# VHH binders against Beta-methylmalyl-CoA dehydratase (mch): the designs that were tried, part 5

Target 1, 351 residues: Beta-methylmalyl-CoA dehydratase (mch), of Chloroflexus aurantiacus (a9wc34)
Amino acid sequence: SAKTNPGNFFEDFRLGQTIVHATPRTITEGDVALYTSLYGSRFALTSSTPFAQSLGLERAPIDSLLVFHIVFGKTVPDISLNAIANLGYAGGRFGAVVYPGDTLSTTSKVIGLRQNKDGKTGVVYVHSVGVNQWDEVVLEYIRWVMVRKRDPNAPAPETVVPDLPDSVPVTDLTVPYTVSAANYNLAHAGSNYLWDDYEVGEKIDHVDGVTIEEAEHMQATRLYQNTARVHFNLHVEREGRFGRRIVYGGHIISLARSLSFNGLANALSIAAINSGRHTNPSFAGDTIYAWSEILAKMAIPGRTDIGALRVRTVATKDRPCHDFPYRDAEGNYDPAVVLDFDYTVLMPRRG

## First folded at step 1 (VHH)

Design K15 (framework vhh_3k1k_2)
Fold by ESMFold2-Fast, scan of step 1:
Structure K15 (fold): chain B 351 residues (1-351), chain A 124 residues (1-124)
Amino acid sequence: as target 1 above (351 residues)
Amino acid sequence: QVQLVESGGALVQPGGSLRLSCAASGFTFSTYDMRWYRQAPGKEREWVAGISGSGSTISYEDSVKGRFTISRDDARNTVYLQMNSLKPEDTAVYYCATDSYLEGYDSSYYFDYWGQGTQVTVSS
């Protein structure tokens, strides 16, 4: 029937097309509790209202990645329901702080199209913007996704691949915190190491592993409303590429972020997603480990109380990270690497 | 030119063993996921086993788990399906397939290629 949305195929997208995604969503304390339980996050900012208030916030905010997942999930029925793979992210910038009770809505613009040489699939580049109930941007990002063609004989569109930014400039970061050294509780934060203590090129093994469970991942995709068939529909996927449902790449990002508390406890929030790649698939039963490298240290103009760190976090499956697996001498990823995530965090400084 | 060629199909007695091979050419084998499917007469094609390009992810359909083993030899561009404790219901044409998996930004090509199949018959 014309009344149902079977998802868009590659031929359905047009360069410059604007898509207003259904439906606005109010984020509740229940959503926060579910998110916290999925990842066991230890970050004080999102767990403690007094801690958040000591940094100038109204209350404990919604985790940056939960904002990301909710904004992302709203795009799925229109952008990626018939997707084969979500290929990457660029230019992700977090804006206004989100609190429980805020309502988010998402709009996307098609900024690039490229048909693959197989003639069966194409890549759709979209710029997505999430806003709160006051039309303040809470998140904007670029992603590109490989989508099936309905008809292999349909003519290819003009190939347009957008220029992807290498990073979000420090001057574009939203810095909602005011840090007082007298009021910042290092013991409650979980670490004595602040922005000043990290060195460019420093590598940090986050030590612990976490095994993904089937029900855990299904709860995650439901919380985010990420109903992409590759994550959701076992009846379809049992005949598909891997014979089983693939774990949503964003779930791996959240697991890696949670693990990164051990070594990066004072990384208050993610301010930007510079790039992200899902380098190999993950499934229920896989055990995720992570390590991070400090890529850059950036001063926030006009601020002495807080700085930015550009971080690469690498996640692996069934492979501990004590020797920092990443790429070999020829540039190929280690077979165990499932995530290569380049992002910017905000961290207090010693005045 | 991408090409997949299955071999090793034969008539075998119940409880027997058989190894299927799939020789691949025309692509960088070590970076692509390999899968086995089967189709019995009058039935839909069903997935049997999969192995990622990295070799780190291996999966099986429940009815074959513990009896079948998928493996790959990247030096020979070959994927294998070792079939043990064969049952009459395993009788089918077995197909090798390859597909692009989740790669980062540089995944610019999708291969959805099937071999022509190899017949496995399990009967007395």
Scores: ipSAE 0.011, ipTM 0.246, lowest interface PAE 9.5, mean pLDDT 87

Design K16 (framework vhh_3k1k_2)
Fold by ESMFold2-Fast, scan of step 1:
Structure K16 (fold): chain B 351 residues (1-351), chain A 123 residues (1-123)
Amino acid sequence: as target 1 above (351 residues)
Amino acid sequence: QVQLVESGGALVQPGGSLRLSCAASGFTFENYAMRWYRQAPGKEREWVAGISGSGGSTSYEDSVKGRFTISRDDARNTVYLQMNSLKPEDTAVYYCAAEDYFSGYEPSEYDYWGQGTQVTVSS
């Protein structure tokens, strides 16, 4: 029937196309409780209303990554229902703080298209914008996704690959916190290490591992409404590349972020996603470990109480990170590496 | 260090059989769909057969369906192409490819290719 949406295939996308995604979604405290249960996050900002209020916020905000997942999930029926893989992210900027009770909606623009040489697939570059009920931007980002063609004989579009930004400039960061050294509770935050204590090039093993479970991953994808067939539909995926459902790459991001509390407890929030790559698939039964490297330390113009750290977090499956697995001398990822995530966090400074 | 090494190419008479092998190293083999392509003299490289990472799904170009069988042995990091009832038009260099599902924004940049093995079908 013409009334159903079977998802878009590569040849359905047009450069400059704007897509308003169905349906707006109010985030509830129940959504927050489910998210916390999936990852066991220890970050005080999103767990404690008094802690958040001590930093100038109205209440404990929605975790940046839950905002990301909800905004991302709204794009799936239109962008990636027929996707093979979500390949990467760039230029992700978090805007207005999101609280329980806020309603988010998402709109995307196609900014690039490239057909692959196999003639069966193509890559779609999309700029997505999530807004709250007051039309304030809460998140904008670029992602690119490999999508099947409906007809391998369909003609290729003109190849357009956008120039991807290396990072979100520090001047574009939203910094909603007011930090007072007298009011910042280091014991409640979970660490004595502040922005000043970290060094560029420092590598941090987050030590612990967490095993992914089928039911928990299905709960995650349902919470986010990420209904991509590769994550959702076992009947189709039994005949697919891996013979099973693959884990949503964003689930790995949230697991790695949660693990990073051990070493980065004072990283209040993610202010930007500079780049991200899902380098190998993950499945239920895999155990995720993570490590981070401090890539840059940035002063926030006009602020002495808070700074920004650019961080790379690498996640691995079934491989502890004590020796910091990443890429070999030839630039190839270690087969155990499942995530290469470059992001900017906000962290209190000593005055 | 990712490598794909094809072997088994030979001169055969029409109606003959060959088994091609592709030995993979330097990556987690079971994470990759494996494919066979071929390139005949004066023609573009064309897809021949594919097998999913799980081995549960196989696919074939119409002209080889029923004659060729793709299989994999994950314990040996090897993919095979059994070719039966060979025809002169099957003459080509046969290439093994591993398609990295999540490795980048440019699929061709992150796909791994072997050097090829020559199959000649002639009397």
Scores: ipSAE 0.000, ipTM 0.219, lowest interface PAE 12.1, mean pLDDT 87

Design L01 (framework vhh_lunsekimig_d3)
Fold by ESMFold2-Fast, scan of step 1:
Structure L01 (fold): chain B 351 residues (1-351), chain A 121 residues (1-121)
Amino acid sequence: as target 1 above (351 residues)
Amino acid sequence: EVQLVESGGGVVQPGGSLRLSCAASGFTFSSYALYWYRQAAGIERELIASITSGGSTNYVDSVKGRFTISRDNSENTMYLQMNSLRAEDTGLYYCAADSYYDEWGSGYDYWGQGTLVTVSS
């Protein structure tokens, strides 16, 4: 039927195309409860309304990564139903704070296209913007995704690869918190270590591992509405590249963030995603570990109560991180590395 | 360190047979799709055969029915059995393992050195 959409193939995209994604979505307390149960998040900001209020917020906000997943999921039917892999992220900036009851909508613009040498696939670069019901930007980011061609003999488009930013400047960060040292409860936050206590180049093993389960991952993909066939359709994927469904890369990001509480408990929120790569596939049954490195410490202009840390979090499968696996001498990722995530967090300062 | 090492190339007369091998190390071999590419003089590398982690195979039309790709996960080795060889099959044969996530979208960042096959009387 002409009324159905089997998803877009590489040939269906054009440079400068703007896509208004269906449908706006109100985030409910039920969505928050399900997200918390999937990852077991311990961060006080998103767990405690009194804690959030002590930092100047109306109530406990929606976790930055849940905002990310909901905004991302809205793009899937139009961008990545026929995707092979989501390749990376750049220039991710979180804006207005999102609370339960807020309604988000997403639009994307195609900013680059490149056909692969195999003639069977291509890479689509998109700039996506999520807004709330007041048309305030809550998240904007660039991602690029490898998508199948419908016809290998279709002519290639002009190759355009956008200039990807290395990082979000500290001056572009949204800092919605007001921190008072007298009122910041270190015991409730879960750590005595603040911005001042971290050093550039410091490596932190988050110690614990978490095993991915089929049912939990399917709940995650449903919550996010990430219906990409590689995550969703086992009947097709049994005969596909890996013989099974692959785990959504964003699920790994949330697992790694949750694990990072052990060592980074005072990292209140993610303010920016500078870059992210899903370096190897993950499957149900894999056990995820994570470690982080402090890449930079940044003062926020005009603020002495709060600072920014640029952090790399690396996630591995079936490989504990006590020796900080990452890249070899030639620059190739360790085969156990499944995530290389460079992001900026906001953290209170001692004064 | 990821390595792919091809062997089994040589000179053969038209109608002859060769068996190529690709020995792999440094990655979880059983989880990856694997490929044979061919590069003839003055022609870009072309994918001629593939095998998924689950064992499904695909071939370019020019070799279908003559070549058979297979894998042995216990030995971390992939094979290409080449029968009824023609002069047009002459070229460097490369094995490749698909990088699941490749920045350039090629998916073939693990390459062997190549093995030369010459079909000549």
Scores: ipSAE 0.013, ipTM 0.290, lowest interface PAE 8.5, mean pLDDT 88

Design L02 (framework vhh_lunsekimig_d3)
Fold by ESMFold2-Fast, scan of step 1:
Parts: structure tokens; sequence; C-alpha cells
Structure L02 (fold): chain B 351 residues (1-351), chain A 121 residues (1-121)
């Protein structure tokens, strides 16, 4: 029927096309409580209003990743309902702080198209922007997704692959915090280790594992409104490739971030997503572990109270990370690696 | 032309073992993900094991620890080693080729004819 949206196929996208995604969404205290319970997050910034206020914020903000999931989820019916795989992220920059009661809306622009050599699929590159009720950017990012063709005989579009940045420059980061030694409570934050204490190349095992439950994942995908068939529709997927639903890659990102509290407690927020790759599928029943490497230490221009760390967090399934599994000599991911996530966090300095 | 040919099925007692083979031709074997499906009488065809072009594997819980999927790219052949067989494992076993890396489609362009496994006492 002309009144229903069956999702877009590769042929439906056009270079320069702007898509205004339905529907705006107000984030409530109930959404925050659900997100916290799904991941057991211990980060003080998003758990404690007094702690957030000590850093110059109005109250405890919405977690950067919950902002990401809500913005991402709004794109699903238009971009990735008929997707095979989300291939990666680049240039992810968090902007204005989001608080409970804020309303987010999302718009995307098609910035690249490439038909695959199989003639049955193509890759769509999309620049997505989430804004609040005052039209302030809260998140912008590029992602590219492999989408099916409706008709293999349809002509290929002109191939355009955008230039993807390796990272978000430190000068482009939003730094909404003011840190003072008098007001920063190390005991409440959960660690004595600040920006100065980390070294480039340092590897940190986050120790603990968390087992994914079917109902937990379904709650997460519903919270985010990520209705992609591979995550949502068991009737279709029981006859699909895996015979079961695949865990949303973003769910793994949130689990890994929550596990990273053990070792990175003073990483206040994610300021940028430089790249992310979901390297192997994960399913309900898998136990997720994580480890991180410090890739770079960056001074924030004009600031002595706060700095930025570029971090790689690797998540594994059913494999503890004491030996830091990653890639082999040939560059292939260890089969247990499910996430390779390169991001920038803001962390207080001793001053 | 693309061809997938299963073999190795037969009749075994509970607790027994079988090794299934899927011989492939007509495509660059090493570039593709490959799958084993099972269909029991009166039950819909279900995916039981996957092996990806990079060598990683997945299993449904009911066969995990008992079945092992493997591939030999030099021989264009995929295997399913089945140990500790149960009456519930009785069915037609199919191999399938996924034309699309990472695809979760319920439809594959190329299926084998199947090989029958009967577990009976």
Amino acid sequence: as target 1 above (351 residues)
Amino acid sequence: EVQLVESGGGVVQPGGSLRLSCAASGFTFSDYDLYWYRQAAGIERELIASIYSGGSTNYVDSVKGRFTISRDNSENTMYLQMNSLRAEDTGLYYCAKDLEYGSSDYYFDYWGQGTLVTVSS
C-alpha cells in the first residue's frame, strides 16, 4: 500500500537527498532509568545531579550513548530497515548537552553511493544530524550501510565515496565542563587516576563480563526504536541467515562503555566517535568482556583543568581480555572480537 | 554454474557421530560465507551452523559443543562434524551459500539437495 513505508532499497537513495526522519522524541526520566538498568552504568556524571552540577552542568545529563542510540534509531525506517549490515562510523561529534525533558529530532543527507560488484547490494553513506528543541546540534556523524537492491537489473548510480576523517580534531570538541580541585570528588568519581596518569600505548583490562539476555536486548532495541528486522523480527529471522536475531552493535558499545568504568572511571563523557566497527555478530547468551588502549593524549586549547584521551575499546564474546585479543599478524580480527571502537573522552587534569 | 552437493548422511544410534560434507563449485569458495541448515519432518528449516569467509563460526544453542563446522578452501568443501547425536537431530541437512557478506536474509540463491540423517535406536 502507498500509505505504508516498507523501507528504502539501494535504488531509492539519491546523492544530496535530505531525509527528515519521523518522529521527534522527548527523553524522559523513565528513559534514563531504563538505560541505566540495561547497562548498570556507574559513571558519576550521568548518575549524580550534584556531581554534574559541581562540573558546571544544570543537572545529570543524558548519557552520550543514549543520545547516539536515539538519534540512530530515528534513521532506521528510512536508511537501514532493509540493511544487511551497518559497516562503520566516522566523524561523530557530540554537541550541546542533552538533559531529561529535551526533545531530539534527526535529519540525514546522502553523501555517497557505491554499488557493490555483486550487483545485488550497495553502500549508502549518510551524514546524520540530531538536534534539540532549540535546533542546537547534539550529535552529528557519518555512517555507511550496506542495503539490498529491490531489482538487481536497476542501473547503478554514479559511484561517490566521501572522504572520511580519521578522527574529530580536538579543536572541534565541545567541552561543557569546568573542573576545579575544590569541587571534583575523586571518591565519588570512583578513581584517583586522572588524564595525567594515563600513558599512550597503555592497555587496560576491564576485567568483568556481562551476559546478554534476550529480553534485555529487546528492551534496548525498543527503547532506541531500532526496528531493523535483524534485531526486531524473530518470525523473519528464524528463517534467516542465523536462525535468530542479531544483537544491535550499539548495544555492545554501551556494554563495553559501562565495563570500561573499571579502569576509566574519570572519563566523564564521550566527546567524539572517530571510528567504530562491529567485527563479528553477537547473540543473546554471549558474555561480553572489554579492554581499552590509550591511543593519544590531547590538550584542550586554553584549558588546564581538562584534557582529551583518544581511546580504543575492544569488546569480545565469551573470552576474557587479560591478553588483549585484537588482530592477528594478517590483520584479521580474533573471532571473539565483536567491537573495535575508537573514540575521544574528556577527563579532568590535576592542574 | 553454482553447485552445492551434500553427502555423509546415514543412520546412527544415539550418541553416535557423523561427518557431513558440502562440495562446492562454480564460485570463488574462499570469498563466501557458508551455512548448514536442518529440516525435520513437520518442522520448518532452521539454521544450525555458520562459517564465515574469515573463518569465524556460529552455532545454535542446541548443537553448540556437539557440532563443529569447518571449511577447506583448497578443496572447495565445507564440513559438519556431528558428535553425541540425539533423536532430535534427525532430519535433512542442507548446505547453503550466502551471496552477500553479513546477510541475514531468509532466502539464499543457492541451496544443496540435502543429506538425510536418522538417529534411531
Scores: ipSAE 0.000, ipTM 0.178, lowest interface PAE 12.7, mean pLDDT 86

Design L03 (framework vhh_lunsekimig_d3)
Fold by ESMFold2-Fast, scan of step 1:
Order: C-alpha cells, then sequence, then structure tokens
Structure L03 (fold): chain B 351 residues (1-351), chain A 118 residues (1-118)
C-alpha cells in the first residue's frame, strides 16, 4: 500500500533535505526504570533526586545517553531503516536538562551524500536536533550511516562530505550544575577523586565485564524505538552480512558509560560527544569491557566549582582491558575493540 | 589486515566433485558470516552459499542439494563441497566476508577457477 513507509534507500535522500520525524514522545519514569535495568548504572545524579537537587537541579534528570537514544530512535524510520551500519558521530552537544514528563521531538537535515564504489551502498550525513516541549534544544549531533541502494544502476549524486568538527568547544557546553563543597557528598557520589585529581594521559581500566543477552538488547531497541532491520529482524538478518542481529552501537556506548562509573564516578553527565566509531560488530553473548584515557582538562569560563574532562572510552568484547587495547602500530584497531568514543564530561572541582 | 585465500579449484568432468577451501586471517573468524560467490564469463558475480557465525547455511536454488558449505572455527577455514558438478557451475569462486573499519565493506579472496568440461 501507498500508506506504508518501507524506509528510505540511498537514492531517496537529497542534499539540504529537512525531515521532521514522527512522533513526539514523553519520557516517563517507567522508561527510566527500564533504562536503569538494562545497564545497572550507579551514577548518583540520575538515580538520586536529593543528590541532583544538591547540584541545583529540579530532580534526578534523564540520563544524557537515554536522551541520545530516544532522539536517535526517532530518526530511524526515515534515515536508517534500510541501513547496514551507523558509522560515526560528531559535534554532539547536549543542551537543556531533560526530566521525566518532558516530551522530545526530532528534526534532521541531510548535509552530505557519498556513494560507495561497490555501487550498492552509500553514506548519508545527517545533522539531527532534538527539542523539548518548550522548543529548547536538548541534543544536536551529526551522524553518518551506510544505506542500501534500491537500484545499483541509479546515478550517483555529487559527492559532498561535510566538514566534521574535531570537538565541541568548551565555550559551547551547557553547564546546568552549581556545585558547593558543603553540599557535594563524595561518599554518595562513590569516589573521592574530583576534576583536580585527574591527569592528561591517565589511563583507567574500568575492570568489570558485562555479557549482552538477546532479550536485553531487544528490550533496549524497543525502548529507544530503534527499529532498524539489522538490530531487530532475525528473519531478514539470518541471510544478512553476519547471519544474525547486530547489537545497536548505542547499546555499547551505554554499557561502557555504566562500566566507567568504576574510575569516573564523579563524571556527572556527558556534555558533548566529540566523535564516536563502532569499530567491530558485537552480538548477544559477547562480554563488554571498557577503559578510558583523559585527553584534556578544560576550565569552564567563569566557573571554579566545576570543570570539563575530554575522555576517550574504548570498549572491547571478550577481552579485559588491563593492558589498554586500542590500535596497533599500523593504526588498525585491535579486533576485540568495538567502540572508540571521544566525549566531554562535567566533573566537580575543589574551586 | 583481513586476508582470504581460496584453494581447491581445478578442472573436473561433469558429475565429478571438488572441495574448495577459504583460509582466513586478520579478524575474529568465529564472529563473522562467510560467503561463497561465483562469477561466470559474461555474468555478474552471484552469491551461491553462505554460513552464519552460528553455523546456519543458505544456498541459491541451482546448487541446493549438490553443494555443502561448512566452517572449521579451530582452523579459521570455510569449505565448499561441490558434488554432481554441471557445465553451468564453471566459473571463478570467491570467498568473502565483511569488515567494520569505519565502513561495512566486503573483503574478497583472489578467486579460484572451477572448470567443468566434458
Amino acid sequence: as target 1 above (351 residues)
Amino acid sequence: EVQLVESGGGVVQPGGSLRLSCAASGFTFDDYALYWYRQAAGIERELIASITSGGDTNYVDSVKGRFTISRDNSENTMYLQMNSLRAEDTGLYYCATYDSEGYWYEYWGQGTLVTVSS
């Protein structure tokens, strides 16, 4: 029927196209409970209303990554239903704080197109903006995704690859917290180490591993409404690239963030996603480990109570991270590395 | 670097058998689906058989019941057992898999020639 949306193929995208994604979604406390159950996050900011209030917030906010997944999921039917893989992220900036009861909607703009030499696929670059019910930006980011062609003989568009920012400048960060030493409870936060205690180049093994389960990942994709065929439709994917469903790359990001509590407990929230790559596929049955490196320490202009850390978190499958696996001498990722994630966190400082 | 090396091709009479091998290196073999493609003169390269990481198999109708794909994860090798060969099975046989280095590209071996002649 003409009434159904089978998803867009590479040929359907046009440079400068704007897409208003269906449908707005209110995030409920039930969504928060489901998200917490998927990852077992220990961060006090998102699990304790009194803790969040001590930092000047109304109540415990929605986790930055749950905001990311909800905003991202709204783009899937229009951008990536027929996708092969989500390739990367850049320029991700979190804006207004999101609370349970807020309603999010998403709009995207096509900012680049590149056909691959196989003649069967192409890469679509998209700038997406999520807003709340007050039209305040809660998240904006660029992603690029490999999408199938409907017809290999269709002419290629002009190749346009956008300039991707290396990072979100510290001056563009939203810093909604006010930190008071008298009111910041180090024991409740889970660590005595604040912004001042971290050093550029420091490497942190997050120690623990988490095994992905089939039902867990299906619950995650349903919670986010990420209905991309590669993640949820086993009937189709039995005959696909890997003969099975691929884990959503964002699920790995959330697992790695959860694991990073052990070593980065005072990293209150993710303020920016500078870059991210899903370097190897992951599947149910894989055990995810993670480690982080401090890339930069940044003062926030006019603030002595809080600072920013630029962090790289690397996630691996079935490989503990005591020796910090990453890239070899030739620049190739270790085969066990499934995520290379460069992001900025906000962390209290002693003033 | 991902490397796929095919072997086992040759000349065989109609009704004969051949066993192709694809030796793989440079990736976590157990996690990847693997594919056999065939390219005959003057036609597009076509997928003839696949095997998932879990061992599930799929075949194009023209070879079903005659060809058997298998894998040995301990040896990082995939096989194609070809029985009851016909003249129409003549072609270059390619082993393939996919890479995740920034893009989901296909990796191919060099091909091995199978000629079925009377």
Scores: ipSAE 0.006, ipTM 0.330, lowest interface PAE 9.5, mean pLDDT 89

Design L04 (framework vhh_lunsekimig_d3)
Fold by ESMFold2-Fast, scan of step 1:
Structure L04 (fold): chain B 351 residues (1-351), chain A 124 residues (1-124)
Amino acid sequence: as target 1 above (351 residues)
Amino acid sequence: EVQLVESGGGVVQPGGSLRLSCAASGFTVSSNYLYWYRQAAGIERELIASISSGGSTNYVDSVKGRFTISRDNSENTMYLQMNSLRAEDTGLYYCARGEYDWSDSGYYYEMDVWGQGTLVTVSS
């Protein structure tokens, strides 16, 4: 039927095309409560309105990752319904602070197209922008996706591959906090360790494990409106690649972020997502552990009260992280590694 | 040339064991995500087991605890050790190479190399 959205095939995308995704969504306090309960999050910024207000905010803000999942979910029917593989992310930058009651909408622009050598598939590069009700950018990122062709004989478009950034530069970060050392409550934050106390190359075991449940993951994918078949439709997937639904990679990111409170409690928010890789599939029943490495310490120009840390968080399934499993000298991942996530957090300084 | 070649199939009694081999040429097993599929007559291929480039393994529930996927990087070969075989395990077994998606935000990356299959018959 002409009334249904069957999704886009590779031939349907064109360079410079703008896609306004349906539908705007107001984030409610109920959405926040569901998100917090899915991960058992302990971060004071998103749990305590008085704590957030002590940092110059109106109230406890929406978690950066919930903003990411909601913005991302809006793109699924138009960008990735006929996708074969999601290939990566770059330049993920968080903008304006989002609060309960804010309405987000998402728009994507096609910034590159490349037909694969097989002649059956192509790669679509999109720049996606989430905005609030005042058209302030809350999140922007580049994503590229391998999409099936409807007709293998359709002519190839001209090849355009955009320049992808390795990271979001510190000068582009949004820093919405004002930190006063006299008023920053270390006990309420959960740690005495601030930006100054971390060292480049330092490795932190987050200790605890969390087992994924079927109902938990279905609630997460519904909350995000990420209706990708592989996460959502068991009737199809029991005959599919793994015989079962696969856990959304973003769910693993949120679990790892929640676990990272134990060792990184003063990492107030994620300001940027530089890259992410899911090295092995995860399923309900898997127990997720995590550890982090400090990759870089960055001063924020003009600020003495707050700094940025570039962090790698590695998540494992059914394997504690006390010995920091990652890659060997040949670049092969440890068999238990399911997530390799490179991101930038904002953390108070002693000033 | 890029290819996968299976061997080790045969006829076995219920409760018996078989080990299937999948020899790779033109690429290295340690650098790729690899799969075992099973196909009974008249039905579509079912994924049985997978092994990642890092060596992590996954199984469908019907074979979990009975089947073990492994590889030998020096021999450039993947294996499927099948124990406690049942009549329902009868079928053509295929090995395949494919890709795992970062976010799983759509269809899987298609299997780009398939073996020709090896027959396993479990009968009295």
Scores: ipSAE 0.000, ipTM 0.276, lowest interface PAE 11.8, mean pLDDT 86

Design L05 (framework vhh_lunsekimig_d3)
Fold by ESMFold2-Fast, scan of step 1:
Structure L05 (fold): chain B 351 residues (1-351), chain A 121 residues (1-121)
Amino acid sequence: as target 1 above (351 residues)
Amino acid sequence: EVQLVESGGGVVQPGGSLRLSCAASGFTFSSYELYWYRQAAGIERELIASIYSGGSTNYVDSVKGRFTISRDNSENTMYLQMNSLRAEDTGLYYCAAEPYDYLTGDEYDYWGQGTLVTVSS
């Protein structure tokens, strides 16, 4: 029927196309509880209403990554239902704080197209914007996704690859917290190390591993409404590239963030996603480890109570991170690396 | 310089067995996902079995319980053990490695020459 959306193939996208994604979604306390259960997150900001209120917020906000997943999931039927893989992110900026009871909606614009060498697939670059019920931007980001062609003989479009920003400037960050050094509870936060204690170039092994399970990943994709066939439909995928469902790359981001509590407990929230790449596929049964490097320390103009850290978190599959696997001298990723995630966190400073 | 070479095909009676081999060279074998495809007369080429770098396997329903895919990374060889063969299993069998560059989104296809399996009484 003409009434159904079978998803778009590479040939269906046009440079400059604007897409309003169905449907607006109110985020409930139940959604937050499910997210917390999937990752076992220990961050005090999103777990404790009194802790959040001590930082000037109305109540515990929802996690930045849950905002990301919900905004992202709304794009799936139109952008990536027929995708092979979501390849990366750039220019991700978190805006207005989101609380349980807020309603989010998403719109996207196609900003680039590139056909791959195989003639069977192409890469679609998309700028997506999530807003709340008051039309305030809660998240904007660029992602690019590899999508199948319907007809390999269809002519290639003009190749347009956008000039991706290297980072979100510190002046563009939303900093919703007010920190009082006298009232900041280090014991409740889980660490004595604040912004001042970290050094550029410092490498932190997050130690623990988490094994991905089919049921937990299926719950994650359902919570996010990320119904891309590669994550959802085993009947199709058992005859596809990997013969099984591939793990959503954002699930790896959330696992790595959760693991990073051990070493980065005072990183209150993610303010920006500067770049992110899913470098190799992950499957149920894989065990995810992570490590981080401090890339930069940034003062927030006019603020002495809080600063920003630019962090690279690398996630690996079935490979502990005590020796910090990443890239070789030629720039090639270690085969065990599944995520290269460059982001900015907000962290209290000593008074 | 990348090569996949199949062997082990032939003529067998219904209920018989064959073991196909795919010898690989010119790439890092242990890092690739590997596949067996079948092309029967008048039918599109179809994926029969796959084996991932970690050793996990997958099969189409028509061959489950009868065919077993395996790999030997030390010998750079993939195998397909075919048991309880049926007339419908007749076809040209191809091994394939289809690497996927997640950083760039580029794909590269590597295919063998094919080996013929005929199940006839």
Scores: ipSAE 0.014, ipTM 0.305, lowest interface PAE 7.5, mean pLDDT 88

Design L06 (framework vhh_lunsekimig_d3)
Fold by ESMFold2-Fast, scan of step 1:
Structure L06 (fold): chain B 351 residues (1-351), chain A 119 residues (1-119)
Amino acid sequence: as target 1 above (351 residues)
Amino acid sequence: EVQLVESGGGVVQPGGSLRLSCAASGSTFSDYALYWYRQAAGIERELIASITSGGYTNYVDSVKGRFTISRDNSENTMYLQMNSLRAEDTGLYYCAVDRYSYGDEFDYWGQGTLVTVSS
């Protein structure tokens, strides 16, 4: 009983609590190969060492989202093993570039708590930080999670809801690339469209759909060590809410990112996650489509070779995106929308 | 917008039967888990029965074998068949659906239908 971690319930969290998550993990070339296979990613930066080197990097880096999934997965046994739903993300900032052979570790701080009116659940706000073996921050973000109470009669904590940023400022972005016209190969990147070619308000249908397979999702959650019971344990979930396991929302983020290559091929990396919502559940057998809107174009101070785009990517299940399904006039999501993801990408400029 | 409307409540003698219905408008049930709750005088709402989108059913022990939950996705309606009713089954019966919780918080509730088991 004392030797096992059954996960934490809402009343186990304390404001200001620091949690050092077990265990550090070295990311290997094998992890990269598995990640690439799960999503069929076409982005040249993470697929081609010569391409990455042409941008000033040591070699092809670990995909930003694989860094995210590994950092996130380390928090699961302590934060969300008994979670009902992951409700959102804010202030996600990618830092130091991660390469195969780097070791990541994660620490979280509880920054807010609120009990729901049902008296049976509450929301835990956590700020999580992933670092490499040199204690350089590779990712920091805020997320909030609905977690069950062990005892409905336990007294509610004082309600503290943190002030969440609406975006990561461009001045806080890590820009590890050096781009020159002589060295940037448009044909190898897969598109002639650079930062200058996109317009605020432009909507881009990423055209294709990808059907989620049962074994695919189980491989993904195992790769990330995201052992949340709702994603992992069919024995409990067959008697649960949906009678089946729910797809990890981060898997949908990676599928949507991979699909976005068709239209956003020159979006080198995700530099920030400004917000994200998993609006409806997804299951094995669902076919995921995606579309994106350009929300803002941002110059990087002192740089003419590279800029930032703030992008909304919307993912749908069993619903092609040629008409850009999202919200109605009253703000209600289309029932097919499963992801509303607001993030910042780095993209080369002309000159 | 989703609206839930319960019907089928009433006064019944001990040992009798009632069938409750819950009809939804605005959205379809096919991806949702569906729930029946009971609220007796002076007691908070208790989960009585649930049915997942896959058709797996769960019941609180006091009603197991007497109550049957079912769903009809084509009519966007769920049912609670109540047999061998007892005085302690008296209460307001609420249907509930949720999009994302696992039986601990609900997006939508009905207004309730009263069941009175009189002697």
Scores: ipSAE 0.000, ipTM 0.348, lowest interface PAE 11.0, mean pLDDT 87

